# Designs tried in a protein design chat: VH-VL binders against Myosin phosphatase Rho-interacting protein (MPRIP). Part 17

Target 1, 108 residues: Myosin phosphatase Rho-interacting protein (MPRIP), of Homo sapiens (Human) (q6wcq1r43to150)
Amino acid sequence: KPIYGGWLLLAPDGTDFDNPVHRSRKWQRRFFILYEHGLLRYALDEMPTTLPQGTINMNQCTDVVDGEGRTGQKFSLCILTPEKEHFIRAETKEIVSGWLEMLMVYPR
Below, E stands for the ipSAE of ESMFold2; O stands for the ipSAE of OpenDDE; V2 stands for 0.75 times the mean of E and O plus 0.25 times the DockQ between their complexes.

## First folded at step 9 (VH-VL)

Design k5 (from f1 with heavy chain K98R; framework fv_ofatumumab; at its last look DockQ between E and O 0.86; V2 from the best seeds 0.81)
Fold by ESMFold2, look of step 9:
Structure k5 (fold): chain C 108 residues (1-108), chain A 120 residues (1-120), chain B 107 residues (1-107)
Amino acid sequence: as target 1 above (108 residues)
Amino acid sequence: EVQLVESGGGLVQPGRSLRLSCAASGFTFSSYAMHWVRQAPGKGLEWVSTISGSGYETYYADSVKGRFTISRDNAKKSLYLQMNSLRAEDTALYYCARDYPYDEGYFDSWGQGTTVTVSS
Amino acid sequence: EIVLTQSPATLSLSPGERATLSCRASQSVWSYLAWYQQKPGQAPRLLIYDASNRATGIPARFSGSGSGTDFTLTISSLEPEDFAVYYCQQYDYWPLTFGQGTRLEIK
């Protein structure tokens, strides 16, 4: 069922990038797993028994765009859904490029 | 099981340098963010610096930015703090601390500390 | 940076009593708040993380509550070994910051 996975940094819920104080919030390191049916799940580690911290329904995704303008962070992406924006970032260009390739099939 | 052992503290004059080490055992060192936290005599705890498990990301308290450098050697399971341009206010017991489960920002395991005294 | 203010500075109680320690943040840290215990000559010991979750090996008499800016550590019935200094610590923002401590002492 899983088709892709890896460590990413997730902006915490409630972060407002227009608020300068929020730009110093600690991003959360999570292990992300993308499932074939469009579920993007993240957890505290990669262990099979670890309960997910949250999910993103990629079937509801309207766009995946570069996040640097909004977040001020290199290698960041914004996943747009009708309900909220999700911001992720990677430590390297190679990691974010791999994720963009996998995620960009969902928007329409 | 988890052990963290600090070393390298001592008595130095202002403006000099020291290098602290922390030897880790009992866990997969490269998976964990690591921290330095200090405590001045009779005072509270002060976070000093953090390094991610990979070593790619480092963070510093404003009071030490530009003077201290955190680093790690994952093959040797060792954490380091290079302290340059030491000041009297850097006098403290320096703890090595492990993040949990990997990089949340709180500390589940602590060493016993190594003392740094900066005095004329 | 986030200032954590602990109250009271000193709390004098007897074994068997209930202790209530407060930590207030200068702005919301959501649930990203930990509590530590420190005895003289010892390293700090993690008690609570995520405001309310007990760390491994911490007895049930320790509980944490709160969110946002106001947090509480409760020790339901004090044991002799519980007399120590307690620190709160936030990890929502860089820099990571600690409160100044509450000293829990035997009356």
Scores: ipSAE 0.711, ipTM 0.913, lowest interface PAE 1.0, mean pLDDT 93
Fold by OpenDDE, look of step 9:
Structure k5 (fold): chain C 108 residues (1-108), chain A 120 residues (1-120), chain B 107 residues (1-107)
Amino acid sequence: as target 1 above (108 residues)
Amino acid sequence: EVQLVESGGGLVQPGRSLRLSCAASGFTFSSYAMHWVRQAPGKGLEWVSTISGSGYETYYADSVKGRFTISRDNAKKSLYLQMNSLRAEDTALYYCARDYPYDEGYFDSWGQGTTVTVSS
Amino acid sequence: EIVLTQSPATLSLSPGERATLSCRASQSVWSYLAWYQQKPGQAPRLLIYDASNRATGIPARFSGSGSGTDFTLTISSLEPEDFAVYYCQQYDYWPLTFGQGTRLEIK
């Protein structure tokens, strides 16, 4: 069951924010859905028939931190998982605040 | 049918201002990022500016930063480009273009363009 | 910025021949590369996106390939209406950038 959702920007795969050149990579607009079982999925749009492009298992999340220091982008978050770091951002402070509240409960 | 119609072009002297408009129809305007791309006479294509569907994010080529302002009115399905401090090198055919399908940064639909000529 | 270099500058061929156009990026843009066709007096038309996907309504004779820094647009058998200028464009980095174009002319 979906419990939260909305549009966010996602850093493209392969982005290395320790490389200054990658800081100018274009972030990708994706529709994110958080499910009650702890999976965070994103797709090209909000249509139910659209297949997800990726999934973040929030149950494995070790931390959710502000991403501005790493990415240089306002309203960004870094979701840390054992697999990789995931960088997302919102267009407004209000939107990212809502997501932070929903995601910050998962880190262990 | 997707339609984009540019207007506002003309002949102006250097240092003057001009405002371009693009009227959109045939799609949900607010759902798409929009772009301005220009082409100088006999030359190639140059990206000028981008605005997100919501209008919260804007991007500019270095050649126009500080002089041009992109904006949109989603209720009127209109895209604008305010051009200040115009230079001779700004002379070009200016296209408005739609981003498709998901604000990826490429252009699936184009207007016919409006001509801007900056000359003394 | 990412510099896209197209080659050759001009390609002279006859109808029915195979056309191969190159686009090289100054650094990797993964697969975030599009191709456009522009005829005189017309706006550009999207041909290929994501390096190898044909846009809606584009004939099968057009194909795109490549990733990273080297990309190719191929027209398997040229039709008279294919003679035009072709541009590549990357959308992995800001600013968005175009190649300088390849003019495909009739021999």
Scores: ipSAE 0.878, ipTM 0.954, lowest interface PAE 0.5, mean pLDDT 96
ESMFold2 (binder alone), look of step 9: mean pLDDT 94; pTM 0.957

Design k6 (from f1 with light chain Q27E V29I; framework fv_ofatumumab; at its last look DockQ between E and O 0.90; V2 from the best seeds 0.84)
Fold by OpenDDE, look of step 9:
Structure k6 (fold): chain C 108 residues (1-108), chain A 120 residues (1-120), chain B 107 residues (1-107)
Amino acid sequence: as target 1 above (108 residues)
Amino acid sequence: EVQLVESGGGLVQPGRSLRLSCAASGFTFSSYAMHWVRQAPGKGLEWVSTISGSGYETYYADSVKGRFTISRDNAKKSLYLQMNSLRAEDTALYYCAKDYPYDEGYFDSWGQGTTVTVSS
Amino acid sequence: EIVLTQSPATLSLSPGERATLSCRASESIWSYLAWYQQKPGQAPRLLIYDASNRATGIPARFSGSGSGTDFTLTISSLEPEDFAVYYCQQYDYWPLTFGQGTRLEIK
């Protein structure tokens, strides 16, 4: 069951923010859905028929931190999982605040 | 059918201003990023500016930063380009282009363009 | 910015021949590359996106390949209407950038 959702921007796969060149990479607008069982899915759009492009298991999340220091982008978050770091950002402060509230409960 | 119709081009002197418009139809305008791309006479394509579907994010080529402003009116399904402090090198055919599929940064639909000529 | 270098500048071929156009990026852009066709007096037309996907309505004789820094547009058997200017364009980095174009002319 979906419990939260909306448009966010996602840093492309392979982005290394320690490489200054990658700071100019275009973030990808994706529709994110957080499910009750702790999976955070993103797809090209909000249509039910659209296949997800990726999934973040929030149950494995070790931390959710502000991403601006790492990415240089306002309204960004870094979701830390054992697998990898995930960088997302919102278009407004209000939107990212809402997501932070929903995601901050998962870190262990 | 997707339609993009540019207008507002003309002949102006350097330092003057001009405002381009693009009327869109045939798709859910607010769902797509929109772009301006220009082509100088006998030259290649040059990206000018991009605006997100919501209008919250805008991007500009270095050659036009501080002089050009991209905007949109989603209710009117219109895209605009305010061009100030025009230079001779701004002379080009200006295309309005629709993003594909939504906000990826490449273009599946183009208008026929409007000509801007900057000359003394 | 990412610089895209197309080669050759001009390609002279006859109908029925195979055309191979190159686009090289100054840095890796993964697969975020599009190809366009432009005929005189017309707006560009999208041919390929994501390096190898044909846009809607594009004939099967057009194909794109490559990743990283080296990309290729291939026209397996040229038709008379294929003689035009072709541009590559990257959308991995801001600013968006185009190659300088390859002119495919009839021999």
Scores: ipSAE 0.907, ipTM 0.963, lowest interface PAE 0.4, mean pLDDT 97
Fold by ESMFold2, look of step 9:
Structure k6 (fold): chain C 108 residues (1-108), chain A 120 residues (1-120), chain B 107 residues (1-107)
Amino acid sequence: as target 1 above (108 residues)
Amino acid sequence: EVQLVESGGGLVQPGRSLRLSCAASGFTFSSYAMHWVRQAPGKGLEWVSTISGSGYETYYADSVKGRFTISRDNAKKSLYLQMNSLRAEDTALYYCAKDYPYDEGYFDSWGQGTTVTVSS
Amino acid sequence: EIVLTQSPATLSLSPGERATLSCRASESIWSYLAWYQQKPGQAPRLLIYDASNRATGIPARFSGSGSGTDFTLTISSLEPEDFAVYYCQQYDYWPLTFGQGTRLEIK
C-alpha cells in the first residue's frame, strides 16, 4: 500500500561526495513512492506501470540524516543502508521535512 | 506535434543586450526541463543554459554565467534567455531544446534557431 | 568539465558500408551519453540516448554501445540520407558538453 509520494532529485549511483569532481554530477529527477511495508521505489514518472529505476529497502535503513554537509545542496537527506548511501533532495524545506518525517520511522 | 519557435535574434554591438524567446506547443510545457544550445557559424554545438520544469533550478555554462539569465513562463508556454554584456564570441545560432522524458539532460526536440550576431 | 573527443574528424564512405564513430570522455560518464545527427541548415536530431537506446523513429541501422569513457555509434549499412555531422553529448555532469563532431561524407 503506498503511503507517500512525490518528485525528488536523486544523486546518481556511484556518487562519492568526498570526491570533489562528483559534486558537479547532475542529480536525477525521479518520482518516489513509499510503501507501507518499507519499500521506497523511484521511477522516471508517476505512472504505477512505469518500471522502477531502483528501490531502497527502508527496513535495512540504519539512519536518515541531513545531507547538506555531505552534498553541499540545500534540502537534502542521506539515507544510510548497509549496502549504499542514498542522497535525495527536494525543491523546498517543506517538501524535504515531510519526507524526513515519513522516512525517519525506519532506522533501527 | 512538438514545436519550438525561437525569436528575438538580431545584430547588436558588443556590450549591449538582447532577449530571446521560444514559443512551445504540442506538449505539457511545465513538465519538461528546457535548454538553450548555441552553434557558432561553422562550429559545433555548445550548451548554454538549462531551466527545470518548475523554474526552481537554473544552470549556466561558465562562458555566460553572470551575463545571461534563463527564465520561463509556464502559463504562456514560453522560454526566455536574457543576454546582457554581449561579446563577439556570443555570435551564434541559438536553439531552444526540450528535455526527455522530463529532466535527464538530453534533447529530443529542437527549434530551428534564431541568429545572434555581435559585431561592431 | 567533461571533454568529449570524437574520432575520426571526417569519415568518407559509400552507401552500403558500415560506419563506426567514436566518442571518448575525459572522465567516466557511466551510460549518460546521447548521439545527434545534424544535416546542413537543420537542427540536430536525437539518435541515441543512454548510450544504446534508439530514440523514437530512428532506423534500426543506427546503434550505440559503450559505457564509462569509450562510446561508439555504428551505422550498419549507410543510406544516402545518413551523410551528416554526428555529435555525442554527455549529461552526467554540469556543464552539459558535446563532442566536436564527426563529419560523415559520401565517397
Scores: ipSAE 0.737, ipTM 0.919, lowest interface PAE 0.9, mean pLDDT 93
ESMFold2 (binder alone), look of step 9: mean pLDDT 95; pTM 0.961

## First folded at step 10 (VH-VL; framework fv_ofatumumab)

Design m1 (from f1 with heavy chain G105D; at its last look DockQ between E and O 0.94; V2 from the best seeds 0.00; counts 0 for: pae E 2.04 > 2)
Fold by OpenDDE, look of step 10:
Structure m1 (fold): chain C 108 residues (1-108), chain A 120 residues (1-120), chain B 107 residues (1-107)
Amino acid sequence: as target 1 above (108 residues)
Amino acid sequence: EVQLVESGGGLVQPGRSLRLSCAASGFTFSSYAMHWVRQAPGKGLEWVSTISGSGYETYYADSVKGRFTISRDNAKKSLYLQMNSLRAEDTALYYCAKDYPYDEDYFDSWGQGTTVTVSS
Amino acid sequence: EIVLTQSPATLSLSPGERATLSCRASQSVWSYLAWYQQKPGQAPRLLIYDASNRATGIPARFSGSGSGTDFTLTISSLEPEDFAVYYCQQYDYWPLTFGQGTRLEIK
């Protein structure tokens, strides 16, 4: 069951924010859906028929932190998983605050 | 059918201002990022500016930063480019371009362009 | 910025021949590369996106390949209407950048 969703910007896969060159990489606008069982998926649009491009298992999340220091982007978050870091950002402070509230409950 | 119609081009002296407009139809305007791309006479394509569907995010080429302002009116399905402090090197055909899809930043639809000539 | 270098600058071929156009990026842009066709007096037309996907309505004779820094646009058998200028464009980095173009002319 989806419990939260909306448009966010996602740093492209392979982005290394320790590399200054990658700081100019475009973020990708994707529609994110958080499910009650802890799966965070994203797709090109909000249509149910659209295949997700990726997923983040929030149950494995070790931390959710502000991403601005790492990315240089306002309203960004870093979702830390054992596999990798995921960087997302919102267009407004209000939107990212909502996501932070929904995601911050998962880190163990 | 997607239609993009540019207007506002003309002949101006250096230092002057122009405002370009692009009237869009045939698609959900607010769902797509929009772009300005220009082409100097006999030259290649140059990206000028991008604005997200919501209008919250804007991007500019270094050559126009501080001088050009991209904006949009989603209710009117219109894209704008305010060009201040125009220079001779701004002389070009200015295309309005539609993103595909949403905010991927390549262009599936183009207008026919409006010509801007900056000359003394 | 990402510099896209297209080659050759001019390609002279005859209808029916195979055309191969190159686009090289100064650094990896993964698969975030598009190709456009522009005929004289016309706006550009999207041919390929994501390096290898044909845009809607684009004939099968057009194909794109490559990833990272090296990309190729291939026209398997040239039609008279294919003689035009072709541009590559990357959309992985800001600013968005185009190649300088390859002019495909009739021999």
Scores: ipSAE 0.811, ipTM 0.937, lowest interface PAE 0.5, mean pLDDT 96
Fold by ESMFold2, look of step 10:
Structure m1 (fold): chain C 108 residues (1-108), chain A 120 residues (1-120), chain B 107 residues (1-107)
Amino acid sequence: as target 1 above (108 residues)
Amino acid sequence: EVQLVESGGGLVQPGRSLRLSCAASGFTFSSYAMHWVRQAPGKGLEWVSTISGSGYETYYADSVKGRFTISRDNAKKSLYLQMNSLRAEDTALYYCAKDYPYDEDYFDSWGQGTTVTVSS
Amino acid sequence: EIVLTQSPATLSLSPGERATLSCRASQSVWSYLAWYQQKPGQAPRLLIYDASNRATGIPARFSGSGSGTDFTLTISSLEPEDFAVYYCQQYDYWPLTFGQGTRLEIK
């Protein structure tokens, strides 16, 4: 059952924020849906028939932290999993704060 | 179906200002990022500025930062470019362009352009 | 910024021939590369996005290929209406940038 959703910006695959040139890479607009069982899915649009571009298993998430220091972008979050780091950001402080509240319940 | 109509170009002296407008129709304007792209006479295409559908995100080419301001009015389905401190190098045909859905920043629809000439 | 270098600058061919246009990026843009056609007195027209996908309504004779730094636009059999200037554009990095163009002209 979906419990939260909205448009966010996702750092592209292969972005290394320790590489200065990568800090200017365009973030990708994706529609994110958080499901009650901990699946965070994202896709090109909000339509149910659109194949997801990817998923993040929030049940494997070890931390959700402010992303500005790593990314140089305001309103950003870093979702840490054992496999990799995911970076998202929102257009406003209000949007990112809402997402943080929803996501911060998962880290163990 | 999609129509983009630019206006507000003209001949101005260096250091002056102009405001360009783009009237949009045939699509849900607020759902798409919008762009300004310019083309100097006989030259190639140069991206100038982008604004997100909501208007919260704006981006500028280095050559225009601090001088140009992109804005939009979603109720009026209009895109604007305020151009201050104009220089001869800003002389170009200015296109309004519609983003592909999902803000991928390549352009699926273009207007006919409005000409800005900056000379003494 | 990412510099896109198109080659050749001018390509002279006849209808029915195959055109091959190159775009090289100064660093990898993965697959975030589009191609446009521009005829005199007209606005650009999107042909290809994501390096290889044809935009809606673009004839099958147009195809794109490549990834990373090297990209190709191919027109398999030229029609008279295909003689125009072609631009590549990357959208992996800010600022967005275009190549300088390849002019495809009638021989």
Scores: ipSAE 0.484, ipTM 0.860, lowest interface PAE 2.0, mean pLDDT 91
ESMFold2 (binder alone), look of step 10: mean pLDDT 94; pTM 0.952

Design m2 (from f1 with light chain S31K; at its last read DockQ between E and O 0.92; V2 from the best seeds 0.87)
Fold by OpenDDE, last read:
Structure m2 (fold): chain C 108 residues (1-108), chain A 120 residues (1-120), chain B 107 residues (1-107)
Amino acid sequence: as target 1 above (108 residues)
Amino acid sequence: EVQLVESGGGLVQPGRSLRLSCAASGFTFSSYAMHWVRQAPGKGLEWVSTISGSGYETYYADSVKGRFTISRDNAKKSLYLQMNSLRAEDTALYYCAKDYPYDEGYFDSWGQGTTVTVSS
Amino acid sequence: EIVLTQSPATLSLSPGERATLSCRASQSVWKYLAWYQQKPGQAPRLLIYDASNRATGIPARFSGSGSGTDFTLTISSLEPEDFAVYYCQQYDYWPLTFGQGTRLEIK
């Protein structure tokens, strides 16, 4: 079952923040849902009929860190998984604080 | 049916201000990013500004940064563009455009535009 | 900013012929490329998004292809109403940018 959800901005696939050019890539607004079993899914909108575009397995997460230093974007987080880094950001400080609280329990 | 109707254009002298409005109908306004795109006489299209559905995110072309302010009133289903310190090169037809599908940065619906002429 | 260069500047063809329009990006924009049609005195109309997806209501004769830096809009068999100016637009980077346009005129 879903335990948390809301709108976030996601850095598009292939973004390399070590490349200064990629710092101007447009982040994608997606609706994120965190499930009890540890999957973080995102879709174009919050409608139940909308198929997810991607999934992050939080059970494999090794760390959740502030993303501002890497991305230059406020209210951003970096979710580290063995396969790749995932960069997300919120529209407000309050929103990102809520997500950080929900996600920081997963690093093992 | 999606409808976008721009207003507020006119003839002004350089350095003056003008406020454009766009009245939207036929869709859930607050769910979509909205944009301003302009077209100088006989020229191509130029992106001016974008505002997210919530209004928290705003983006501007370098040519208008510090002078133009995009805003929205979701209750009134209205988009605005406050234009200060106008220059001759701001002369253009200004289109209000709706994002597709929500906030991706391309436009599936356009108004007919409102003309802004900046001349001494 | 991403510079989009369209070619040719002008394309002169007759109804029934195949039209091929090119759009080149100064750097990769992945699939985040749209095409618009603009007729005189009218607002632009969305034709293609995500490089190859036809917008709602767009005839099948319009197709988009490409990825990265090179994109193509193809009109398989021109209709009289297809003669207009066509613009490409990228939405991978801020600022959003348009190509300078290709004018498709009747021969």
Scores: ipSAE 0.920, ipTM 0.967, lowest interface PAE 0.4, mean pLDDT 97
Fold by ESMFold2, look of step 10:
Structure m2 (fold): chain C 108 residues (1-108), chain A 120 residues (1-120), chain B 107 residues (1-107)
Amino acid sequence: as target 1 above (108 residues)
Amino acid sequence: EVQLVESGGGLVQPGRSLRLSCAASGFTFSSYAMHWVRQAPGKGLEWVSTISGSGYETYYADSVKGRFTISRDNAKKSLYLQMNSLRAEDTALYYCAKDYPYDEGYFDSWGQGTTVTVSS
Amino acid sequence: EIVLTQSPATLSLSPGERATLSCRASQSVWKYLAWYQQKPGQAPRLLIYDASNRATGIPARFSGSGSGTDFTLTISSLEPEDFAVYYCQQYDYWPLTFGQGTRLEIK
């Protein structure tokens, strides 16, 4: 059951913000859907039947933190999992604040 | 069915301003990032500027940064390029281009372009 | 910025032949590479996106391959309408950039 959704910008796979060249990579606009059991899916559009570009298992999430220090981007978050860091950002403060509230319940 | 029609090109002196327009139809304009791409006579393609569907994000080539401003009016389904402090090197055919599927950075539909000539 | 270098600059072939066009990026752009065709007096037309996916309505004789820094556009059997200029374009980094073009001309 979906419990939250919206458009966000996702840093492409393989982005290393400690590498200055990567700071100019184009962030990818994706539609994110959070499901009640902790699956976070993202896809090219908002249709639920669209094949997802990827998923994040929020049940494995260790932290959700402000991303601005790492990314240099306003309204950004870092989702930490044991295997990977995921960086997302929103176009407005209101959008990112709503997502932070929904995602902050998962870290252990 | 997708249609992009540029206008506003012309002959202008260096240092002057010009505003290009692109009228869009046949798609939900506000959902798509839009782009300006130019082609100098006898030369290749050069990306100029991008604006997101919402209008919140804009990007510019270094050669035009600070002089050109991209904008859109989603109610009028129109894209604009305000070009200030024009130089001879800005002489080109200017294309309006539509992103696909929404904001990936490649262009599935192009207008036929409007010509800008900057000379004294 | 990412420099895309296309080779050869000009390719002279006859209808029915196979064309192979190269695009090399100055650093990895992963799969984020598109190909366009442009005929004189016309706007560019999208052929390939994400290195290997044909755009809607593009004939099967067009195929793209590669990832990272080295990319290829192949036209398996040239038709008369395929003689044009071809551009590659990357969208992994700002600014978006195009290659300088390969002119495919009739021998």
Scores: ipSAE 0.793, ipTM 0.930, lowest interface PAE 0.7, mean pLDDT 94
ESMFold2 (binder alone), look of step 10: mean pLDDT 94; pTM 0.958
OpenDDE, look of step 10: ipSAE 0.908; ipTM 0.964
ESMFold2, look of step 11: ipSAE 0.762; ipTM 0.923
ESMFold2 (binder alone), look of step 11: mean pLDDT 94; pTM 0.958
OpenDDE, look of step 11: ipSAE 0.908; ipTM 0.964
ESMFold2, fold request of step 17: ipSAE 0.758, 0.757, 0.761; ipTM 0.924, 0.924, 0.923
ESMFold2 (binder alone), fold request of step 17: mean pLDDT 94, 94, 94; pTM 0.955, 0.957, 0.957
OpenDDE, fold request of step 17: ipSAE 0.919, 0.919, 0.918; ipTM 0.967, 0.967, 0.967
ESMFold2, last read: ipSAE 0.748, 0.754, 0.778; ipTM 0.921, 0.922, 0.927
ESMFold2 (binder alone), last read: mean pLDDT 94, 94, 94; pTM 0.957, 0.956, 0.957
OpenDDE, last read: ipSAE 0.919, 0.918; ipTM 0.967, 0.966

